# VHH binders against C4-dicarboxylate transport sensor protein DctS (dctS): the designs that were tried, part 16

Target 1, 216 residues: C4-dicarboxylate transport sensor protein DctS (dctS), of Rhodobacter capsulatus (Rhodopseudomonas capsulata) (p37739r437to652)
Amino acid sequence: TLAHELNQPLAAIASYAAGGLNLFDQPEPNLTMLRQAFEKMGAQARRAGLVIRRVQDFVKKRTPQLAALDLSEVLAEALSITAPVAREHRVKLASLIEGRIPGVQADRILIEQVLVNLIRNGVEAMAEGPRTGDDLTVRLARAGAAVTIEVMDRGPGISDAVAASLFDPFTSTKSEGMGMGLNICRSIVEMHHGSLSHGPRAGGGTVFTVTLPVPQ
Below, E stands for the ipSAE of ESMFold2; O stands for the ipSAE of OpenDDE; V2 stands for 0.75 times the mean of E and O plus 0.25 times the DockQ between their complexes.

## First folded at step 5 (VHH; from n8 with H31W E106L H108D; framework vhh_7nfr_2)

Design d1 (at its last look DockQ between E and O 0.03; V2 from the best seeds 0.00; counts 0 for: pae E 13.7 > 2, grease 24.3 > 24.2, SAP .684 > .668, placed apart)
Fold by OpenDDE, look of step 5:
Structure d1 (fold): chain B 216 residues (1-216), chain A 120 residues (1-120)
Amino acid sequence: as target 1 above (216 residues)
Amino acid sequence: QVQLQESGGGLVQPGGSLRLSCAASGFTFSWYSMSWVRQAPGEGREWVSSISSGGGTTYYADSVKGRFTIARDNVKNTLYLLMDSLKSDDTAVYYCAAGLYDRSYLPDYWGQGTQVTVSS
């Protein structure tokens, strides 16, 4: 799986980092070995990047393969994928499924990517604070002839000024942070004849809402 | 070690022109999409422009479209931004960014930035 392909180089990076730290803590650190560890980390990072690029190319060139999709399953998988980063930043992931959710005609890979990206963005928004809470909650519900997926964070929110360029590459409210990368999410959702919107979360934070049509 | 070093910033009058450069090292430059991002005082970072790894595709923010031109030299590992018809609102720190994405949604690396000030 894509997740597996990405996790391998990431795990390697973590391993080399741990090894490097151990070397660093020695009374006489071997600088040659340390350099090698960092070089290997860099190589694995590049490898992971190439995997991601492949996925991006795939998304750009591939016509969505629509099939009956259980969004509950996709959500569970997305939460599993993002659980490590959430833990790293002391964010509690939660899911809420309200009522019976109809199947949608969607591309599983692309929708999973959207959810992972939105969850990650939410976690990142919460990581640097200020936080209004510790939970990131994903809500799945039916809304008439559509299904809604709400990714709700407890971050600082989105100002009107930032909102105007929210979907531009590298747009960030962080002084040193990465852009939110929402453009890809919007594109994928629109390919499914859906919509992606954002708004304030009650009590503080941001809600990103994915709306997908239910087959008629 | 990955390094992005911006240069070419400075003080210019409204209507003037500047050329920014970004020297890249420590990674395979030709594999990465490159971008310019700017940050004005008290504001968040704003995307300005991007160029694909091969240089075949360029993207611009609406605020700079028609005035700015992004280019790259993969032999010299250098990214450029030609800024014409500069306005006071263009005043910001300009950052060079590298990403493996064709559309550069997220950067992998950032420079330290160069100051551009547009004032009469």
Scores: ipSAE 0.000, ipTM 0.245, lowest interface PAE 13.1, mean pLDDT 84
Fold by ESMFold2, look of step 5:
Structure d1 (fold): chain B 216 residues (1-216), chain A 120 residues (1-120)
Amino acid sequence: as target 1 above (216 residues)
Amino acid sequence: QVQLQESGGGLVQPGGSLRLSCAASGFTFSWYSMSWVRQAPGEGREWVSSISSGGGTTYYADSVKGRFTIARDNVKNTLYLLMDSLKSDDTAVYYCAAGLYDRSYLPDYWGQGTQVTVSS
């Protein structure tokens, strides 16, 4: 498989790093051999990159199929899907729909994926750390020419260190194996000409904000 | 650990029908959209069909519209592909996949694949 082909360069990198440390620890290190160990690690990192590109080239990408979409219906379904796991962690899911929300041009399957992933991340944050409360709230509102969807948890928040890698595809893939990552969510939202951002929740926790344009 | 296991492939005559299954474990199946992707001999992988996490929305490649039906059972953690009116061009290894394939270069989860052969 292609996953097996990634394990080979990763194992080689680990071996060259161990060998390089052994050379470094000698009383009089051979600097030429140390340089070669670093060069070989670099070469294996580039090979891993080529394997990843080969995997990416094998799957035909699906273009978003945009249609008029009622975001309140998609939100209700996402909350229903995530409710059992939220209850397991004693997280109370809530929604706040402010006023009349205009339809957006969106791919329902992709937006549902984004909402489920964002709610999951909030539930897991609240399960794994200190909380400022038990409610995870999703707010749906119109902001001028856009609709915003805010997923607001009461977890510990996002540290600056975590924020730097939050959308890194390899970090998300490594953490969950091939799991759903926030970088994928941002890509979906950007395909819809929107944005995905994050920030602190007043009183503690994190807000992830999806912004989607309203057609005029 | 995450696992996707396809089954139900085999040899079938042109015009015949086949039902593929994909059993999922090790993750919250109902949180993921699911896809079928196929790879014919000597070809790259081709997206076939996708279904929303709740099952209410389905998409199909033009080459299979009207002939294939995707479905899921979130109680049994199983994805299905019902293939009708099979033709020789449908011969491929069929993979189930979890997550996004539209703008991602790295799939979330893949199965091992099951062979479908439409012959003779």
Scores: ipSAE 0.000, ipTM 0.285, lowest interface PAE 13.7, mean pLDDT 78
ESMFold2 (binder alone), look of step 5: mean pLDDT 85; pTM 0.869

## First folded at step 7 (VHH; framework vhh_7nfr_2)

Design f1 (from c2 with G54R; at its last look DockQ between E and O 0.01; V2 from the best seeds 0.00; counts 0 for: pae E 9.8 > 2, placed apart)
Fold by OpenDDE, look of step 7:
Structure f1 (fold): chain B 216 residues (1-216), chain A 120 residues (1-120)
Amino acid sequence: as target 1 above (216 residues)
Amino acid sequence: QVQLQESGGGLVQPGGSLRLSCAASGFTFSFYSMSWVRQAPGEGREWVSSISSRGGTTYYADSVKGRFTIARDNVKNTLYLLMDSLKSDDTAVYYCAAGLYDESYEPHYWGQGTQVTVSS
């Protein structure tokens, strides 16, 4: 995981620091070894920085790089990415594109990540709790001056208590370094001047709805 | 050897104020977004506040907005939470957490927590 990749260099830095301190405490510290320890720390810090930057590329940190985007393509890619985890949990992924979908101005990487995360969340919901079916369906449709992406699972649904904090930080039950929190997803979507909402799915489950504006 | 150590908790009357601190060590503090999370007896953990790695952006739960202020000192590797107008419902163990995301959802590191009790 990305977290693991980051923790490795950080642990190394700590180790070198500890070693350096031990050297420092010697009656006659080896200055060459001390220098080496600091150099190694620096190198590991730089490595950690690169890992962090990589992670940050998928997180809302600045204005998205907006370009004309075909959401059908992004959806196909997201489904491909999530297919393995869906299979693992015996979830059937399905997509439904209703009508002609206009292009949107969006950051492809960020929107893809949002979709991947929502799909994964749905799969996990179906895996961890009672399910009302075996399908997770993503529906893409035009709604007036907007496009909607609905990620519909067959999980146990979302209680009112959970719903109240659903988009808050630290709500995720995922393993460390896996996926993206719903709060980040919402932030990404909102930065695109869209919205992220949730509701019950008919027959059981949850629908997460991403709404993105269509350029005028 | 990562460590987050909370302090500043205690007993306070309703309407009172407290300042929590979290001393961080063993990792590059300035790379991490920091958060406060609390857990009341018999309840789950509740996110309270977060601050970006550079301190430029802050986030608050609705329950504490306008009353709590999060801050950080990257030179001192310390996170703060100023709590004003405390209520009985604010009684909880408050945890310091560090995460890589500006809006952290999965922290990498946790403190042991500090008890805050608001009671008359």
Scores: ipSAE 0.014, ipTM 0.250, lowest interface PAE 7.5, mean pLDDT 85
Fold by ESMFold2, look of step 7:
Structure f1 (fold): chain B 216 residues (1-216), chain A 120 residues (1-120)
Amino acid sequence: as target 1 above (216 residues)
Amino acid sequence: QVQLQESGGGLVQPGGSLRLSCAASGFTFSFYSMSWVRQAPGEGREWVSSISSRGGTTYYADSVKGRFTIARDNVKNTLYLLMDSLKSDDTAVYYCAAGLYDESYEPHYWGQGTQVTVSS
């Protein structure tokens, strides 16, 4: 099983770490043995990484199922899905749909999941720290040859240090318990030939912007 | 603690039907799109079907379209696959999977699988 294949390298890491600390606590540590303990921990961490990659390759990759999509309908559904968690944290969800929004070619299931993830992240950011207001607003608008979806929260914002690693696959976002990362959302949007970006919200908070192309 | 537990597989005759279930726990089921994926003996994995978080949108691989039906019950945290008009080519281990795809199109959570065997 996955659990069994991961337990072995994790147990080995714990064992080598305990042995390394014991060596470190000696009056004159044997540096050769201490180096070997670190090398063996590194090897077992790489073995765990290979197990994880094998699991990630387990499910055959699915190409997005593109169809004409009304983003206003997907936005309404994503707001409905996230409403209970927003209410739990006393966050007011709102939408702004500006002008006529053309259809896009997109996989409805994947885009809905991206919006749910971004809205949830904003609600949780507003719950976890100081907030400048209680509203989370999703703005849908056309920008030339593209449509933009802006998820705007009133949380504490993103520090410069966090911003530099926000989409790094080796770090996790500050997201409670669900395992969903912004790098995954970015990958989904890029597979739709779009982009995912972020910036400050006027008056405090963060804006995540999804940009999707309009068919010519 | 995340668990996806498939059930309902078994041995059936060609033309028969099965209903697979996948019980989910340890995460907020209604936030996740869900998928069925299968792997036949000696073959690569094949995506079968996906369903949106609230069930309003479904997708099917061409090989199963018109014969299989995906559904979900967000009160019971359960995903279903109704398989009808089964063929020998449908013989596989069927897995349920949850979440967004990463850069390799792989879901965040997946189950242990249930065997479906269609035999003459």
Scores: ipSAE 0.006, ipTM 0.501, lowest interface PAE 9.8, mean pLDDT 79
ESMFold2 (binder alone), look of step 7: mean pLDDT 84; pTM 0.860

Design f2 (from c2 with T57D; at its last look DockQ between E and O 0.01; V2 from the best seeds 0.00; counts 0 for: pae O 12.5 > 2, placed apart)
Fold by ESMFold2, look of step 7:
Structure f2 (fold): chain B 216 residues (1-216), chain A 120 residues (1-120)
Amino acid sequence: as target 1 above (216 residues)
Amino acid sequence: QVQLQESGGGLVQPGGSLRLSCAASGFTFSFYSMSWVRQAPGEGREWVSSISSGGGDTYYADSVKGRFTIARDNVKNTLYLLMDSLKSDDTAVYYCAAGLYDESYEPHYWGQGTQVTVSS
C-alpha cells in the first residue's frame, strides 16, 4: 500500500536523523559519518518522492467510472482531507451550498482528488503570499444544465504573466506532498464532459471553477 | 539540448510592423506555456505576452495590448509575436521563454534574444 511504501523511507529518515544527532553529541564528532547520515536522509527523501509520483501517475491514468454522485458529500470529504493543511497555514475552510444540487455522473475518486487538489493549491497560495483574508470557501451551486464548484481563496491572485502556466505539467518547484497538477485536474474534469477555469475573486484572491453537466 | 532561437528582429520606423519567431527544439514544446519578455537598454526585464500550452489563452502587458499578437504553432514548434504600431519605447532585446512560473521572470528555458530597434 501507499502508506507502507512511505513509512519505510520515513522510518529510515528518522533513524538516520537519530544516529546523526548521537554522532553530533560526541566530544569529537566523526564528520565523515555525519555527512553519510545526511546523504542517506536525502536519498530516502528522494525515494519517498518517487513513491508519491507513482501515485500521481496512477490517478492520472485512471479511466473514469461514472456513477450517480452526490457532490455535497464529496465536498465534505475533500474538506475533511484538507483540514490539516489548512490548519497548518491558519486557513479557515468553509462551504456554501446554494439551493438544491442535482446529482451528477462522475467518478467519486477522481472528483474527490480534483477538489482536494484545488483546495490544497488555494491553501498554499494563501500561505505563500499576502492575503486579503483567512477564508477559503467552496461554493456549490446549480447553473442551468450544469453544477458549478467554485474554490475561492484569499491569496495574492494570479498575474497575467504567469496565468498561461497554470496548467503546465510542472507549475511550481515549491509543490508539496501528493498533490496533482492543475493540468491533471483539468483533464479529469474534461473526461467528465466539464470544464475547469479560473478568475479573480471579488475582494482579492482566485476562484477556480469546476463545471459538470447535469444528466438528463 | 534545449534550444530556443529567436529571429525576425531588426530596425523599423515608428508605426511599422515586425514579426518575431522563436524556434524550439530539444523538449516537448506543446507541454509548455510560452512568453515574450523584453529588456530595453539599462532597464530590467519586462514581461510582454504569454500564451498557454494549447494556444487557447493569451495575455498581454498593458503597454502592448491591442498592438501585439502572440501565437504558437505546436506542429512546427514555433512561437510568434506580431508587433504592429511600433513605438520607440518598444526598442529592446526580445526573448522567448518556456514556462514562466513567477514574477521573478525565471522561466524553465530562455532564448538568446533578438534585437528590435524602433528609430525616429
Scores: ipSAE 0.089, ipTM 0.615, lowest interface PAE 6.1, mean pLDDT 83
Fold by OpenDDE, look of step 7:
Structure f2 (fold): chain B 216 residues (1-216), chain A 120 residues (1-120)
Amino acid sequence: as target 1 above (216 residues)
Amino acid sequence: QVQLQESGGGLVQPGGSLRLSCAASGFTFSFYSMSWVRQAPGEGREWVSSISSGGGDTYYADSVKGRFTIARDNVKNTLYLLMDSLKSDDTAVYYCAAGLYDESYEPHYWGQGTQVTVSS
């Protein structure tokens, strides 16, 4: 996963830094080893930068081809894509479409990616922590001049202390970093003039809410 | 070198106000959520408040909700904590922290802390 690709070089940098500090604290620091540690840190930083650029390029190069999009279709596709991972973790995927959903002006590929990431994130949350249930439910509804997509898991929830870091570019609490991370999801949604938020799910779990404007 | 330097602590009377600052350097400040954590004598560390990297989201411990305001200036690489209606129970060393903080995770960076004493 992209997150994993980023976390690896960052972890390496931290490790080399720690090693360097240890070397520095020795009565006779090995300057050659210190230099090597710094060189390795630099190399890993550059690697991380390249990964970030790839992500940026992926997001930037795709001039969002905004077209009229049926979100129900995108949702169906996202659920199909995530079905295997959900089964692996004994999570039941469900969808709820409430009412007539207007078309939105959106990039199908980007929105699909957001949904896939959010669903996977939810499944993983349910796999790692205590569950309040076995279902991950995605709800699609109209809210005034907007459409909302709610990805609702039954995981342990998100503490307020951690909540601020959810969308940080370098924050992954998960060993197996999900594909593009929540920060990328937010960026994609914001590119569509929408918003991505989170909150508690009734009965336990987390709700991630994507809000997209309906074209006037 | 990564540095987090807290300032603004001091002695204040109950009901008073105090503004803490944390000057950050040596890392990309705008990429990190920032938190205030406090530790009272003989007690464990307590999370106080967090703010997202972009400043769009703020979170507070129940004990400080409505009284404290967290803010940041990413241009100045500075984190702030405005503390109003201070209580004796707010007496602690206040630390600035960069990165994820919870009971299970340690932030990437810590400051040295600034003492806040609320006493009549």
Scores: ipSAE 0.310, ipTM 0.734, lowest interface PAE 1.1, mean pLDDT 88
ESMFold2 (binder alone), look of step 7: mean pLDDT 88; pTM 0.886
ESMFold2, look of step 9: ipSAE 0.052; ipTM 0.588
ESMFold2 (binder alone), look of step 9: mean pLDDT 87; pTM 0.878
OpenDDE, look of step 9: ipSAE 0.000; ipTM 0.254

Design f3 (from c2 with S30R; at its last look DockQ between E and O 0.01; V2 from the best seeds 0.00; counts 0 for: pae E 5.5 > 2, placed apart)
Fold by ESMFold2, look of step 7:
Structure f3 (fold): chain B 216 residues (1-216), chain A 120 residues (1-120)
Amino acid sequence: as target 1 above (216 residues)
Amino acid sequence: QVQLQESGGGLVQPGGSLRLSCAASGFTFRFYSMSWVRQAPGEGREWVSSISSGGGTTYYADSVKGRFTIARDNVKNTLYLLMDSLKSDDTAVYYCAAGLYDESYEPHYWGQGTQVTVSS
């Protein structure tokens, strides 16, 4: 509809310009009509400017507020936040923290939101379809120079067709109107120099894996 | 349906204070980080402040740091912005937003806005 709204004033400007040149080239130009042609061109140029301003009205970019972050603490909070919805759907939330987890440089608000979203999506997947068990487990571990956070559900899994578009910014999620889209979660993780991936869970379900670098 | 309803705006003199509220319904409020965003006359939208889902972490734009306080009540499903030492350049429509602001600047939910006018 944007292209529609912009093409209209541009076409009008072209028409008034052509008509104005025709008037100007007459032996005795009608100056009143010529003035009107310029006025109408100006009005349409202002209308095009308003259409462009609509697409430029966006929030100034928010820069992640990076600080040393204890991922164990953020995971505990995310599990606490999601516990009521998990109980509602008879999903058993569990965590597995393997060894010492080094701190990472991260924006706590953004990482907490990613974890809440991934856990909620897993709970909802388990509530909406067949499940292979009742447990959703979040595993936190060090993998070399990185920390991994695996959110493992027991839902029906992800078809190849859905997987191909899972992170597209313009495709809808299964749970419209709830949580963040996975494309936004991946963008947040990539802003932290990490990655977000997915795969099957052994024994059924899906694993979403967040990988974040450990500082030098 | 999802609703974010801002209130508490109005006319105030420079140096004055206002308390904005945003009542949330139609979604699980405690799952979302929340933000205030403002839009001054003739300008684009400007991020003001954000608060984590649990309320334990807050961030502020430099232009409001030390003067504004963001808070939330997850029992009442309400977001607040306490504005002190108001200046004329704080005049704007203030919006409540649910979700994260990233490079796309597309929050999950967006309020209708409340007008704040700071004028002598």
Scores: ipSAE 0.199, ipTM 0.660, lowest interface PAE 5.5, mean pLDDT 81
Fold by OpenDDE, look of step 7:
Structure f3 (fold): chain B 216 residues (1-216), chain A 120 residues (1-120)
Amino acid sequence: as target 1 above (216 residues)
Amino acid sequence: QVQLQESGGGLVQPGGSLRLSCAASGFTFRFYSMSWVRQAPGEGREWVSSISSGGGTTYYADSVKGRFTIARDNVKNTLYLLMDSLKSDDTAVYYCAAGLYDESYEPHYWGQGTQVTVSS
């Protein structure tokens, strides 16, 4: 996983740092070895940077083919894709479409990926922690000159500490998280001139809100 | 002169236990992470376990998790490997290694190794 690929160089950096500190604390520190430790740290940092760039490039290289997109269709597809994982974790997926949803100019593949990732994240959150319910609900609605997609889980919520780094690259508390990090989701949404936010769900859980502009 | 001397190896039956020791000298033991690495005949070196300089963090290969325990005594300058539930696949020369870094990075010092044979 991308997370794993990033965690490896970071762990290495931490290890080299620890070693460097130990070396520093010696009565006669070997300056050559200390230099090497720093060099190795630098190398690993560069490696981590490359991993991040790769992710970014993956997102960027797809010149978003913006076309008129029916989000209801994309939502249906995303729910279909995530249905197996939801079942595995005894999560009931639900969709709520409020009113007539205008078409948006968006890349179908990228938006689908965002929804899949958000739904998976929600399911995983419900699987890992205490649940306030068994449903993950996706709500699609028009909000003025925008369309909102709300992915609402019944997980433990997001602590302030986690919230601060929620959209940081590769901040997955989940060792096995195959999903594109929330940061990638944000990038995709922003590429579409939208926004991605999170907040508490009434009754417990988290709401991730994707906002996409409607063409005027 | 840096020395790492392994001991405790031998022949054991499957399901048996062994305790390996590594006596370290010639360097400040407490500043080094220690590792066990093994090499079976015809195979490459395989990392087994590591322990941080202070002993607060331990690492294990998946193949030995739950069966092996790494420990150290910084007063005695000794590294240990408790091996339980030994399997035939554990047969190898076991090397003690010292490094400044916590993970199976390039160790600075190596022992001569001790033979562990698991056979019925």
Scores: ipSAE 0.031, ipTM 0.400, lowest interface PAE 3.6, mean pLDDT 86
ESMFold2 (binder alone), look of step 7: mean pLDDT 85; pTM 0.865

Design f4 (from c2 with S50T; at its last look DockQ between E and O 0.02; V2 from the best seeds 0.00; counts 0 for: pae E 8.7 > 2, placed apart)
Fold by ESMFold2, look of step 7:
Structure f4 (fold): chain B 216 residues (1-216), chain A 120 residues (1-120)
Amino acid sequence: as target 1 above (216 residues)
Amino acid sequence: QVQLQESGGGLVQPGGSLRLSCAASGFTFSFYSMSWVRQAPGEGREWVSTISSGGGTTYYADSVKGRFTIARDNVKNTLYLLMDSLKSDDTAVYYCAAGLYDESYEPHYWGQGTQVTVSS
């Protein structure tokens, strides 16, 4: 959401302002650190402005085509698209569709791109480092009033340093295969009133979870 | 090194047809949805058409619907735009574009464009 992407620079501004006031209140203020606090506040204000402009430009570029969407069909297409790269790296792609999956209101092209990106990132993570297995599994299931899509790889996992900036729109991660495009994937999912999260996979690796609401 | 190279633009009479091509290299073409975007003199960019990564879904702007056809060939790594019934309002530089929306919420890769001019 816009709120999530703006809260990061706003929280940073508040932190630098608090730190600056603490420095100012010292008996012997460090003017160099105080100047740096103001400079960092200014930089974060400009980042907030960039987030607003990016959201506005996204809307102008294309109106999302929301329609009833069968997520199992989109998943099948995403797996087909990524299969050659998975084979190249000896990654076994699998899917697990648990029960009956209701349709969601979504733009098929945008959701397909999110799934392709998440699967590609998992395959590349498994190609780059140590693995706990050769399978990348995508699980599709209903969870109450939502459906979930879990992209589960067997790569090395996400370090604390990478996790801290994984979705930051203004920083690059150290892992090119894991960081590129994830903030926009989250924004696309949030535009569909869902969420994108991550966590460890049991037995090693990473799970990225897309959650999308089921219409009433 | 990512490259998108458009071709097939030119001068055409109203009612005529053109076929634009965009050759892609330096990335895995089949992972990306692809779009055509145009820019007329003095105007902002106008989205024209988008095709899904596998080619099974297409979208068109209302201004071109029924006249333009987007297609892709994932074996040849090539995007196409077939333009029929061209009008003077179609005069623009046409760009091919690839990708998920990145941190700027724009396509990940852009070509350099090909000029299409429709005049009597």
Scores: ipSAE 0.012, ipTM 0.533, lowest interface PAE 8.7, mean pLDDT 80
Fold by OpenDDE, look of step 7:
Structure f4 (fold): chain B 216 residues (1-216), chain A 120 residues (1-120)
Amino acid sequence: as target 1 above (216 residues)
Amino acid sequence: QVQLQESGGGLVQPGGSLRLSCAASGFTFSFYSMSWVRQAPGEGREWVSTISSGGGTTYYADSVKGRFTIARDNVKNTLYLLMDSLKSDDTAVYYCAAGLYDESYEPHYWGQGTQVTVSS
């Protein structure tokens, strides 16, 4: 994952820094080893920078292309993509499509990314915390002039403290995942004149709700 | 051609108010999150505020929270920054920036900036 790719060099930097400090505290610090530690830190920092640039390039190159979109198809794809990680963490993925779902005017790739991120986020929440169940369910339904996509996990829920910064564009709380974060998900949904919200799931867990408008 | 043009900057006394505007053209304004970033002389760029593409979500730096208000008009393709209770530390060139995603990433487009000077 992107997060993993970033965390590796950062961890290495921290390790070399710690090593350097230990060397510095010796009665006769080995200057050669100190220099090497700093050189290695620099190299890892550059590597981290490259990873960040790749992410930026990916994001910058994507101009939204709106077209008529069948959300059921996108959901199926997102579930397929996230199936391996769900299995790894013993999470059962389920989908529920309620009624006829109208087409939306949306960018397929971006919406797919949002769903994948939300599903992964839910799986991770279930993996890291106490579970109230083993299922992550995605519900697709029409709500008046909008379509709702609910990603419902059985994780520990979201505390008020975490909720306050959940969509902060400068806060990445996830050590693992696609690295896009919830803030990007919100941005994508907002581009589509929709909304992204979260709330408690009945019986325990969290519901992330994507709302997209139906054309006309 | 993409253009972001800031206006509304000027000299104001401490405690005063100022309203900045950014006129956008040459791109689909409603697809982009918009941000204000400022740079004081001899200092690095400091993020000030961001508003989502649809205007449903706003973010502020701690230094301006409660004093500044970001807004946008997607019909007029205009970004606004209402600055109240201005302080000397708010003196900077203020830039309008557009990004497809929130300020986690480098904005795609930048304006030329407008000078804001807070001085008695």
Scores: ipSAE 0.071, ipTM 0.539, lowest interface PAE 2.1, mean pLDDT 87
ESMFold2 (binder alone), look of step 7: mean pLDDT 85; pTM 0.861

